# Designs tried in a protein design chat: miniprotein binders against q53ft3. Part 145

Target 1, 195 residues: q53ft3
Amino acid sequence: MFGCLVAGRLVQTAAQQVAEDKFVFDLPDYESINHVVVFMLGTIPFPEGMGGSVYFSYPDSNGMPVWQLLGFVTNGKPSAIFKISGLKSGEGSQHPFGAMNIVRTPSVAQIGISVELLDSMAQQTPVGNAAVSSVDSFTQFTQKMLDNFYNFASSFAVSQAQMTPSPSEMFIPANVVLKWYENFQRRLAQNPLFW

## First folded at step 16 (miniprotein)

Design K54
Fold by ESMFold2-Fast, scan of step 16:
Structure K54 (fold): chain B 195 residues (1-195), chain A 93 residues (1-93)
Amino acid sequence: as target 1 above (195 residues)
Amino acid sequence: SVEELLEYIELYLEFAERAKDPERLEYHLEFALKYIELLARMTGDPELRKEVEELRKLIEEALKLVEEGKIEEARELIKKIRELIERIREKLQ
């Protein structure tokens, strides 16, 4: 149902279902991660009136998980970008005795997705810095997506121009956008680093 | 990109409508406003820019109504704002 993407890493599309309404992705070496993208695969929509609350879990100095709400995904907004760098336990390593606590700090964090009623989700407040950072960092991810879209669409535009004797105006058919979306999904499944 | 940002705006407006208390309502409206401001900075389309500026003004009016304790008036305005977003999305198809 869900996918999880970290820049420079293989996309994860096989969440571990830990309860009827709960799904988890593991994030190894999370201290090197700045942003996480969570998205729906588009094959199974949420039931009407429901969506997904996205949580981040990291180990505290005692190795105990700390869960924080990052934000939401819904049928109307099936992807979201979150900044997690301010939520990592790595900042604690600057304190005295930080080295003594390393053995108690696992290198693996988790993204959790809880399927909830939209009415319940609307009463929640994500952690402030993660929510604000997702807006601030949106341009970086959008630029990457735009580059991929333009490259793909441009290859079709060239094909169209080569077929017509009067290429003074070019139009992109709606089916080209749909084909990009389908090709993007297919290539992520086959080679997550294709972009 | 434009459609992605409109989806974010729609998400937070829907959550604003579902919010049961003024603090959650204000929170969701503030995030809708942030995405509107981002869209305004990124769009090169003059007609879309005018529509985005109207959205900004309406969200700011809704926030003022919340601040004044006029919660039901704010909720009615949010419904009108969402109708405007649907009209914008239709034009982009």
Scores: ipSAE 0.153, ipTM 0.641, lowest interface PAE 5.4, mean pLDDT 71

Design K55
Fold by ESMFold2-Fast, scan of step 16:
Order: sequence, then C-alpha cells, then structure tokens
Structure K55 (fold): chain B 195 residues (1-195), chain A 93 residues (1-93)
Amino acid sequence: as target 1 above (195 residues)
Amino acid sequence: SVEDLLEYIELFLEFAERITDPERLEYYLEFALKYIEKLARMTGDPELRKEVEELRKLIEEALKLVEEGKIEEARELIKKIRELIERIREKLQ
C-alpha cells in the first residue's frame, strides 16, 4: 500500500506487514540519510475516516528502538517528505509499536506506518516539524507511478484463452510485474521526480 | 513557501551528493538550480535574494566541475552549499 524513498537508493514498495494495520520499512545506514519520502501507491485508498501515522525508529546506545512520530499521510495528502537528520537525540514519541521494542543492529533504522482514525491522529504531535509543507511534486509523482504501474501491467494482461481455461478471466505473468519494477526503479534512480 | 523550496533544493543536493554517475549528478544539480531560480522569483527580500544568488553561482560552479570530470571536488562544493542552505534556514526560523 505504501512506498518509501531515500535519495540515491532503490525505492521500497514492499513494506513488511507486522499487524493488520502496521507496516515497516528498513533503512540501513540511516546516519547518511537526511530526508525520507513516504507515499501511498494509490492502488488501495484508506477507508473513510482513516489515515496513516508515520514513525521513525533508530537504535539507541543499547540497541533499543526509539520511535518518533514524523507526520501523517491521508487520501487527501498521500505523500510527505520528512527530514530525519537531527532526530537521533531526545525521548521517543508515544507510539503503537510497543511490542516491537527489539534490540537491533546499529546503523539500521525503520519507518513505521500505523493505520489510524483521523480523529486519533489529530490528537498527536509530530516531532520538530519534520514534515515539509509542500508535497505537490511528490503527490504528482505518486499518481504517475500508479499510472505507470497500471498501464504497464495492463498492457501485458491477457485473457485466459491464451493461457488455459476461460477468456472471461485475466492474469498478469509474474515476469511482467518484475520487469515493471526494474524499469520503474531505473527511471527513479535517473530522476526521482520524472516529470 | 520559502522554507519548502529550501527543503526541496536540499533534497536534490542530497541526491547529487550520493550519485557517482556524472550524467545523473549533473541532472540533480540542474534540478537544484531550477528550484533556486523559482525561489529567486518568489522572494522580495533583498538579503535573501543575495543569498539565493550566491547559491546559484555555487551550483553553476559544481556543474562545471562535473563537466570537467572533477567529481570529488564537486562533492566537496555540494557539501558546502548544503551548509549554506542550513544557515539560511536558521535565519528564517
């Protein structure tokens, strides 16, 4: 449902789902990271009245994760840019990932996304104005990424009459999805905004 | 806003600093320059305009270094440019 982008790295679009409403991306070598972009892929919107709270976690001196609230993504604002440089000191925010306080390898951080009610999100305070107000370019990028995926995948969808049983059913070969992913990551590496 | 454009410029420079391919590095520096020019058109503050013009000149120098194959010198300049952007943002707090 979500994607995560760091400058100079491959885009991540396959979050680890750790609960029905909780998703995590790993960020190795996080000390070299200043900004992270979190976005919705656009294939599945949030249910009405819900959104996503975005958290950042890094290991403290004892290897325990320190979770901090960065901000939010919603159907109306499906992408956001967060500055994480300077967030490695101080106390963690209140967070829904308590059971996941596991000792971790130094230099590996995580982005966590918790699907929550908008009313609940309104009661939370993000750390240090980490979010950038203007996300117009990345909002358009997210839409173009969705369009690119749909158009590319759909162009290779075939009726099952060409495969086996019934022409009323369609399917997409796994190799086509892999080809799309590789093409997309190459374009993203060349131009993160490909406008 | 001015702050948003500065964050956007920093993002492109962050990409530029991590890329070893000269063609991609040049591309990110050109985008940084584009948004610096947008910021220059947006602001009426004379002091900020001078700082934005200095950023423009430094980015153009970094582009020249890349064209000459001096990638490590370009990276050092990009690092200095990012420090200048941080100082500008501190003044705007």
Scores: ipSAE 0.000, ipTM 0.119, lowest interface PAE 13.6, mean pLDDT 69

Design K56
Fold by ESMFold2-Fast, scan of step 16:
Structure K56 (fold): chain B 195 residues (1-195), chain A 93 residues (1-93)
Amino acid sequence: as target 1 above (195 residues)
Amino acid sequence: SVESDLEYIELYLEFAERITDPERLEYHLEFALKYIELLAEMTGDPELRKEVEELRKLIEEALKLVEEGKIEEARELIKKIRELIERIREKLQ
């Protein structure tokens, strides 16, 4: 019923159902994640009067899960973008000599979705900094996507002398990609809604 | 997008209408106000900007009513605000 998206990762559309009304997505290497998008697939709506409360869980320093309410999805608002970077344990706690005594094991966080009555959801308050404007979130997400695309495309650049003649193949000069990147970034900074 | 921000505003106002704890009503209204302020800053359409500023003023009035303990008056205003948002969304379609 639900999907979960993190920039640079494979979209997840098969949540694990852990109860009649509860669904979970695993987020490996969550320390590298800034934003998470949660959305309904559009195939099955919530029953009338119901919606979904979205939670984030990460292991604390003792390995115990800490669940935090991020926000909500409903039939009227079937997608939401959440900033989770400020909610992670271990921010500012890493130091250069930590690895000398222990190899850090990658942590797996979870996104949980609980199907609840809208009246019940209304009585809850999400973590204040998790929910952000779609415009702000898309701007940050889009900037990361632009960086990823530019770096990916540039990694295949070859000089004209290295080109193998291939009449049926097309090539785009690297400077054209750079000019597009710079133009898009500039326009995005001026107006995130230009596209 | 403008539509997405309007959806966020409407979601929090719908929750404000459903809430039974009046002390938490301010929280939902403040979230709605935050998204309205972002929408106002991002829009270049003069007519839309004027309508967004009207919504902002109405939500600020609803917050004032809550602070004065006039919860039922605040709920009636919130219902009116949601109707105005629906009309704005219709104009954008």
Scores: ipSAE 0.000, ipTM 0.384, lowest interface PAE 12.3, mean pLDDT 70

Design K57
Fold by ESMFold2-Fast, scan of step 16:
Structure K57 (fold): chain B 195 residues (1-195), chain A 93 residues (1-93)
Amino acid sequence: as target 1 above (195 residues)
Amino acid sequence: SVEDLLKQIEETLKKAEEATDPEELRKLLQEALELIEKLAEMTGDPELRKEVERLEYHIEFALKYVELGDIEYAELYIEFIERIIRKIREKLQ
């Protein structure tokens, strides 16, 4: 019912349901993430009077999750972008020498979505430093995602002479990918929220 | 009085919801903030004071999202303020 998108990574549309009203996306290697986009897939709306509270969690020094409320999504506001870089336990910018010599340890953060009554959501206060410009930041973020996808897909291009027979494999001509890319850029320029 | 201020806040927020100009929206939200701050000064009940504090947080978020260009999100916070005002009215029984 939900999607989660991070620049430079494949979009996630299959949240893990951990309770009847709770959904989670895993964010591996989260220290490299600055922004996340959370959105509704558009096929199933929230029940009348309900919406989703969006949380971010990271593991503390004992491996226990620390949850913070980022904001909300609703039928009237089905997508939002959040800044999470300032919410992490450690920041490379705090000390240049320390940042240069830090060995990055792979770790998994999570985005959680809790389906709640709108009246209950109104009683909550999100962290103030997660707010970002949705128009400017989302447009830039989407363009970077589009560029990364095109470059990734194009890196696998082979000529017919280089293809090995594989009857169970499906192939898409590179020209089709390029046309889709150009069409998407044109539509994005006309209306950043066309989807 | 408290009820007069609640009514004025609701009327200002309804105008804000209908605003098409971001500058007009910002001005109306600023007016709502001033009314909410006046309500906070008149509120002696501890439970009501907590609800008014939530109104202050939400109006500040609405203003912040207008500055960030996210009008849809500002409108969501306006809706939240209206829900809290409705709850306050129910408690005044």
Scores: ipSAE 0.400, ipTM 0.788, lowest interface PAE 2.8, mean pLDDT 75
Fold by OpenDDE base, second read of step 17:
Structure K57 (fold): chain B 195 residues (1-195), chain A 93 residues (1-93)
Amino acid sequence: as target 1 above (195 residues)
Amino acid sequence: SVEDLLKQIEETLKKAEEATDPEELRKLLQEALELIEKLAEMTGDPELRKEVERLEYHIEFALKYVELGDIEYAELYIEFIERIIRKIREKLQ
């Protein structure tokens, strides 16, 4: 349902589902990360009236997780970029992952996505410094993200004749990915922050 | 009255949603912020005050994203404001 991307790293498309409505990505070596992109894969949309609250968690000096709300993704805005470098010394906030037993290591941060009602999302207040500070930096990062995702996805491309039956898996035509990429590039050129 | 201000905010946001350029959008959102601030001043109930503070928070984010050129994100926060306004009205009944 969700993907996560850090510039210079492989895209993550397999979130750990820790609950019916909660998904987590691990971010190793999080101290070197400045920005993260969270996006919907397009396979499963949010139910009507619902979206995703995106949280970031890092260990504090005592090794305890500090969670902060970064922002949101919705069907109408299926991807978002967040700055996390400035959050590493921040204070935690209330979060929906507190009751979850999530395995943590000192060097690994986490991105958590909570599927929630839009009405509930409206009650939340993201940290202000998680928003991107400059259009230029976002443009560069976005381009890297696009290239990374496309390269990753295309590496798995096979012809119909080459496909091995896997009933438990869903497949997306490569043409869909290409069209998405082209459309995204076009929109990015028009407005670097359209998404 | 509180309801009058809520209506004015809604009307302003409606115009904002129909804005044809970012500057017009910014101006309308700024007007909405001012109205929200007035609403905050006249709200004495602590629970309602919290809701109004959320309005203020969201409208500021909307303005920020307009400045950054992310109109879609600004629209999301406008939607949040509209949802909070509905909640406020429910509490007033």
Scores: ipSAE 0.651, ipTM 0.871, lowest interface PAE 0.7, mean pLDDT 87

Design K58
Fold by ESMFold2-Fast, scan of step 16:
Structure K58 (fold): chain B 195 residues (1-195), chain A 93 residues (1-93)
Amino acid sequence: as target 1 above (195 residues)
Amino acid sequence: SVEDLLKQIEETLKKAEEATDPEELRKLLQEALELIEKLAEMTGDPELRKEVERLEYHIEWALKYVELGDIEYAELYIEFIERIIRKIREKLQ
């Protein structure tokens, strides 16, 4: 029912169902992950009055999971983006995955989705400053990301006159794109709202 | 002329930035959309038309955010629109 996307990795569309109403995605090497996108696959809607609460879990120093509420997905807002870098302070919130607190492999985090009543979800508060949890916020993030990328990459673009005749397209050196990506990640780590 | 229309759009957007009432902001953005639609009708250059289509896209998003009460996001889209107008103006010089 759900998908999970991490920049630079293959999309996951096969969540592990751990209960009738609970689904989990594994995130290996989570310390290299800054953002996670969670979305509905679009073929099966939530039942009337239901939605999905999205949680993030990482192992603490004892290997025990620490769960935090990131936000929500609903039929009206079927995708959300979350910033998870910086959420590793060891402080967890009360969560519906309480019975699932087991020892996990180091460096593997999880995204959990709990199908809940919309009324219950409205009473919950996601962790602050780390989640962009709506389609509108996703659009705004994407616009800022594209603006940053466009400005940086365009400064290094080569004209068609500098290319071979066979492809009639603009070229950008691969290392320029890599440098942009690294700079974007560094700036997000220093100030999540730099964009 | 195209230049006169661009100037009108810029003036309308400046008034939108100064608006304190959401209903006034909505009306000014709707006026800007109508001016942009007139600009699209006058634009025959394919490359310039793409920039005008970007203007339409962003003004529609600004209007959506006003409807949702997200005035700060609407103001961000006004900034995007002003940047595109500056680019169009540079191509015309």
Scores: ipSAE 0.000, ipTM 0.094, lowest interface PAE 18.7, mean pLDDT 70

Design K59
Fold by ESMFold2-Fast, scan of step 16:
Structure K59 (fold): chain B 195 residues (1-195), chain A 93 residues (1-93)
Amino acid sequence: as target 1 above (195 residues)
Amino acid sequence: SVEDLLKQIEETLKKAEEATDPEELRKLLQEALELIEKLAEMTGDPELRKEVERLEYHIEFALKYVEKGDKEYAELYIEFIERIIRKIREKLQ
């Protein structure tokens, strides 16, 4: 019924059903995740008067899950982007010299979706720092990925004097990459969802 | 007076749902927020105060999403406010 997407990772579309009304996605290496996209698959709408409450869970220092409400998805709003970086850093106290720790045990965070009555969802308040709009978040993601790609491609740039002849190797002029970058930024600024 | 404020809030939110101009929508939601804040100041019952506080959270989210251009999410939070007002009204009767 649901999908979960993290930039740079394979999309997850097979949630584990842990109860009649509850679904879970695992997020390994969650310390590297800033944003998570949760969306409904197009084939099965929520029943009338129902929606999904989206939760994020990470293990605390005792290994116990700490669940926080991120927001909601509904038939009228079937996808949402959530910022989780602030949430995982806000748990309890952090070691002052954490950078001196060489060994870490990686833990798996989870996205939970609870199918609930809209009346029940209305009685809940998401954490204030996780909510981001789809337009703003897609713009941020797109700009970040655009910058990452441009920086990556530009890292391979060499002057013509430094090139070694290779008949089978293809080359793209750096100016072409720059023109693509500028064109994409302009289009994104005009309409963040043009792509 | 509490009932009058609830009715005013509902009327303002219905106008907000019909607004096509983002500026008008923001203005109507700001008016609803001011009415909700006034309701909070008048509410002495602890149970009702909790519901009114929840209204404040939801109207602030609606305003945030309008500012960010996410009309669908703003509409969801307006619906949440209407559901809570209905619950408050039922408790008063």
Scores: ipSAE 0.384, ipTM 0.789, lowest interface PAE 2.9, mean pLDDT 74
Fold by OpenDDE base, second read of step 17:
Structure K59 (fold): chain B 195 residues (1-195), chain A 93 residues (1-93)
Amino acid sequence: as target 1 above (195 residues)
Amino acid sequence: SVEDLLKQIEETLKKAEEATDPEELRKLLQEALELIEKLAEMTGDPELRKEVERLEYHIEFALKYVEKGDKEYAELYIEFIERIIRKIREKLQ
């Protein structure tokens, strides 16, 4: 349902589903990360009236997780970029992942996505410095992300004749990825901050 | 009255949604912020005050994103404001 991308790293398309409505990505070596992109894969939309609250978690000086709300993704805004570098010394906030037993390591941060009602999302207040600072840097990052994702996804492309049955796995037609890419590029050209 | 201010905020936001010029959009959102601030001043109920504070928070974010050229994300926060206004009205009934 969700993807996560850090510039210079492989795209993550397999979130750990820790609950029916909660998904988590691990971010190793998080201290070197400045920005993270969260996006919908396009396979499963949010139910009507729902979206996703995106959280970032890092260990504090005592090794305890500190969660902060970064922002949101919705069907209408299926991707977002967040600056996390400035959050590494921030204070924690209320979050929906507190009751979850999520395995953590000291050098690994996490991106959490909580599927919630839009009305509930409206009640939340993201950290102010999670937003990207400049359009230019954002555009460059977005382009790199798009290229990275497309290259990654396309590397797994096979014809139907080449497919090996895997009943436990879901498959996405390459054409879906291409269409997504083209649409995203078009929107990006129109407005670098459309997402 | 509180309801009058809520209506004015809604009308202002409606105009903002229809704005085609970024400066016009910014101006309208700024006006909405001022109206929300007035609403905050006249709100004595602690629970309602919290909701109004959320309005302030969201409108400021909307302004921030407009300044950055992200109209679509600003629109999300406008939607949040509209949803909170509905909630406020429900509490007032």
Scores: ipSAE 0.441, ipTM 0.802, lowest interface PAE 1.1, mean pLDDT 85

Design K6
Fold by ESMFold2-Fast, scan of step 16:
Structure K6 (fold): chain B 195 residues (1-195), chain A 83 residues (1-83)
Amino acid sequence: as target 1 above (195 residues)
Amino acid sequence: SPDKEYFELYMEFAERIFRKAEELYEKGDKEEALELFERAAYYFEFAAKYAKKNNDPESYKEAIEYAEEAQKYAEEIQKELEK
């Protein structure tokens, strides 16, 4: 359902499901990470009235996660870019992962996605310094995301064909992906915030 | 049982997607309706998988029947779009 991308690393598209409505991506060597992108793969939408709350966690001295709310992804806004370089210390926010106090290794952080009602998400406040605030930073990271997505188009389609159970085989023609990529780059160059 | 809880979650997800697909079809958004009926079938199959792990043949049959219904709607819309 989700993907997570860090500049200079392979995109992750296989989240670990830790509860019916909760998914995590591991971020090894997280102290070297400045930004992460979280996005929906576009194959499976959220149910009506629902979306995803995006959290960041790092292990404390006892290996216990400290969770902070970064923001949201929804069917209407299926991707978001977050700056995490300022969030590797301090107090955790209120979060739905309280029952999931998972002990982690000292150098591995996590991105958590909690599927929640939109009304519940609307009542929450993300940490103030997480969202990308500058057009230049947004444009740079978006370009890297597009490059990574394009590079995985073929393997992405093959991986989906190998998923089980697979009630139907669906393939996206490579030329459609290429046209989408070119159109997106053109629009991004004209207006970095068009999406 | 985690398997029972996954069954219920994926059934709910599939039902919501199925209902949205019906809404889009009625509005004339046939291409989007097709995609959502296929996605609903996919999640009904996931629900069936968990019913099978939970040794619940009645829930398995229910989920498979819904998956087949969603797939049938998708096939019918596909034929409409090919004309």
Scores: ipSAE 0.000, ipTM 0.117, lowest interface PAE 16.4, mean pLDDT 70

Design K60
Fold by OpenDDE base, second read of step 17:
Structure K60 (fold): chain B 195 residues (1-195), chain A 93 residues (1-93)
Amino acid sequence: as target 1 above (195 residues)
Amino acid sequence: SVEDLLKQIEETLKKAEEATDPEELRKLLQEALELIEKLAEMTGDPELRKEVERLEYYIEFALKYVELGDIEYAELYIEFIERLIRKIREKLQ
């Protein structure tokens, strides 16, 4: 349902589902990460009236997880970029992952996505510095990149009816994401300042 | 009154949704922010104050994303504001 992208790393398309409505990506060596992209794979949309709250978790000085709300993804905005480098010393907030026994290691941060009602999401406040702070070539490129990704991936989507008869769900081959990622990396390599 | 301000904010946001260019959108969102700030000043109840503060955050995020050229994400925050206003109104009744 979800993907996670960190520059210079392999794209993650298999989140750990820790609950019916909660998904987690592990981010090893999180201290070297400045930005993370979270996106929907396009295989399963959010139910009507629902979206995803995106959280970041890092260990504090005592090794305890600190969770912060980064922002949101929805069917209408199926991808977003978040700055996490400035959050590594921030304060924790209320989060939906507190009751979850998520195995953590000291050097590994996590991206958590909680599927929630839009009405509930509307009552949450993301951390202010999680959004991209400057209008630069990087930001413009990233926006276009995200749009390009979604359009590209969607163009390869097939219905279950085209494979085996089943519900109205759409499927995208995993290699489509990889191919796009490779192309993206090539472009990024031409301008390392994008990350 | 609080209700009057809420209505003005809603009307301003409605215009924002109909904006034809980013500058018009920015201007309208800025107006909405000013109205929300006035609303905050009028709000004495601590619980309601927290809700109004969330409005301030959301409108600021919307403005930021307009600046960044991400109109779709700005619109998402506008939607959140609209939803939150409805909830605030319910609490006032």
Scores: ipSAE 0.032, ipTM 0.501, lowest interface PAE 3.0, mean pLDDT 81
Fold by ESMFold2-Fast, scan of step 16:
Structure K60 (fold): chain B 195 residues (1-195), chain A 93 residues (1-93)
Amino acid sequence: as target 1 above (195 residues)
Amino acid sequence: SVEDLLKQIEETLKKAEEATDPEELRKLLQEALELIEKLAEMTGDPELRKEVERLEYYIEFALKYVELGDIEYAELYIEFIERLIRKIREKLQ
């Protein structure tokens, strides 16, 4: 139902369902992440009167998850960008000398989505610094995301001669993807939030 | 009175929902913020004060998203403010 985008990483479209109304995306190496986009897939809308509360979680000094409300997604606002760099603790970026944790087990952050009634969502308050603070930073993030998506999609392009016969597969011409990318970039230059 | 301020806030937010000009939307949200701040100063009940503080946070988010040009997200927060005001009024009755 949901997707999660991070600049420079593969898009995640298969959330881990941890409860009937709760979904999670893992964010490994989260200390290098500044912004996250959360969006709804076009297949299934929320039931009337419901939406999704978007949370960010990181482990505290005792390894227990600390959840912070970033914002919301709804049928009327199916995608949002959040700044998470300001939400990471100093402990999250540091490993004490002689720590009992092995170097290989870094903290893993998570994006959580809780499906809730709109009235319930209105009773909650998002953390103030999760909102993108400037258009320029948002534009830079979006441009990197578009570059990542275009490069990822085009990496699967094959020539007609290399096509494997498969009636179940659909193909999109690489040129169409390029034209979409160029058009999106042009529109982004005119208005960073047109999407 | 508290009820009068809640009515003024609701009327201002209705105008904000109908605003097509982002600058007009910003001005209306700023007016709503000022009304909410007056409401906060008039409320002595700790529980009601918490809800009024939530209104202040939501108005600030709406204003931030208007500045970013994300009008749809600003509208979502306006909707949440209206839902919260409705809850406040029910508690006052």
Scores: ipSAE 0.318, ipTM 0.730, lowest interface PAE 3.2, mean pLDDT 73

Design K61
Fold by ESMFold2-Fast, scan of step 16:
Structure K61 (fold): chain B 195 residues (1-195), chain A 90 residues (1-90)
Amino acid sequence: as target 1 above (195 residues)
Amino acid sequence: TDEQRRKLEEAIKTLEEVARELEKAGLPEEAERVEYHAEFLEKYLELGDPEYIELYLEFAVRILRKIAEKNPELRDAVEKAIRILEEALK
């Protein structure tokens, strides 16, 4: 249902479902990550009145996860960019992943998505500057870019999945991401309205 | 901040210079890719959120690393450009 993108890394489109309403992506070597993009895959919408609360967790000095609310994704806003550099402040937000807290490898962080009622989400406050306060035009541009990227990358997914050690996890080679970016730039230069 | 804007302007100028060097080295397609990316950053520096500019700089570094990998003879010039872009990301 969801995807997670970090610049320079393979896009992840196979979240681990840890409960009926909870999904997790692993972020290894997270200290080198500045931004994370979370987006919906556009095949399955949220049920009416529901959306996704997006959380970030990193292991503390004892390997215990510290969860922070980053923001939300909804059918009306199916992608969001979060700046996670500087979020290792030590204060956790209220989170629904309590029963799923486990000791983790020190260099691996997680993105968690909890499917919740929109009314409930409206009452919660994300940590300070996690969400990128983009101008609407930039948000729209990035969203269309991600849609185009997903469609392009999906064209390689079926044949590439056969060669992965974990078929339940879909990975896209880094060179495919680079080729998509180059193609996107070319098309944009030829006609800015191509998307 | 004003200092961050100056670093971004330097990064854009550096990308334009690298594109020119790539064209002179007989790599017109690579030059065009870098040039178009510089144009995106220049446009969005005027209109956009600084954090989107940081994301675009990360993609520019990726393109330059790939060019350096395929063209070892240009590695020194390209690595200098990457360093300037990484400084702008700080």
Scores: ipSAE 0.000, ipTM 0.171, lowest interface PAE 14.0, mean pLDDT 65

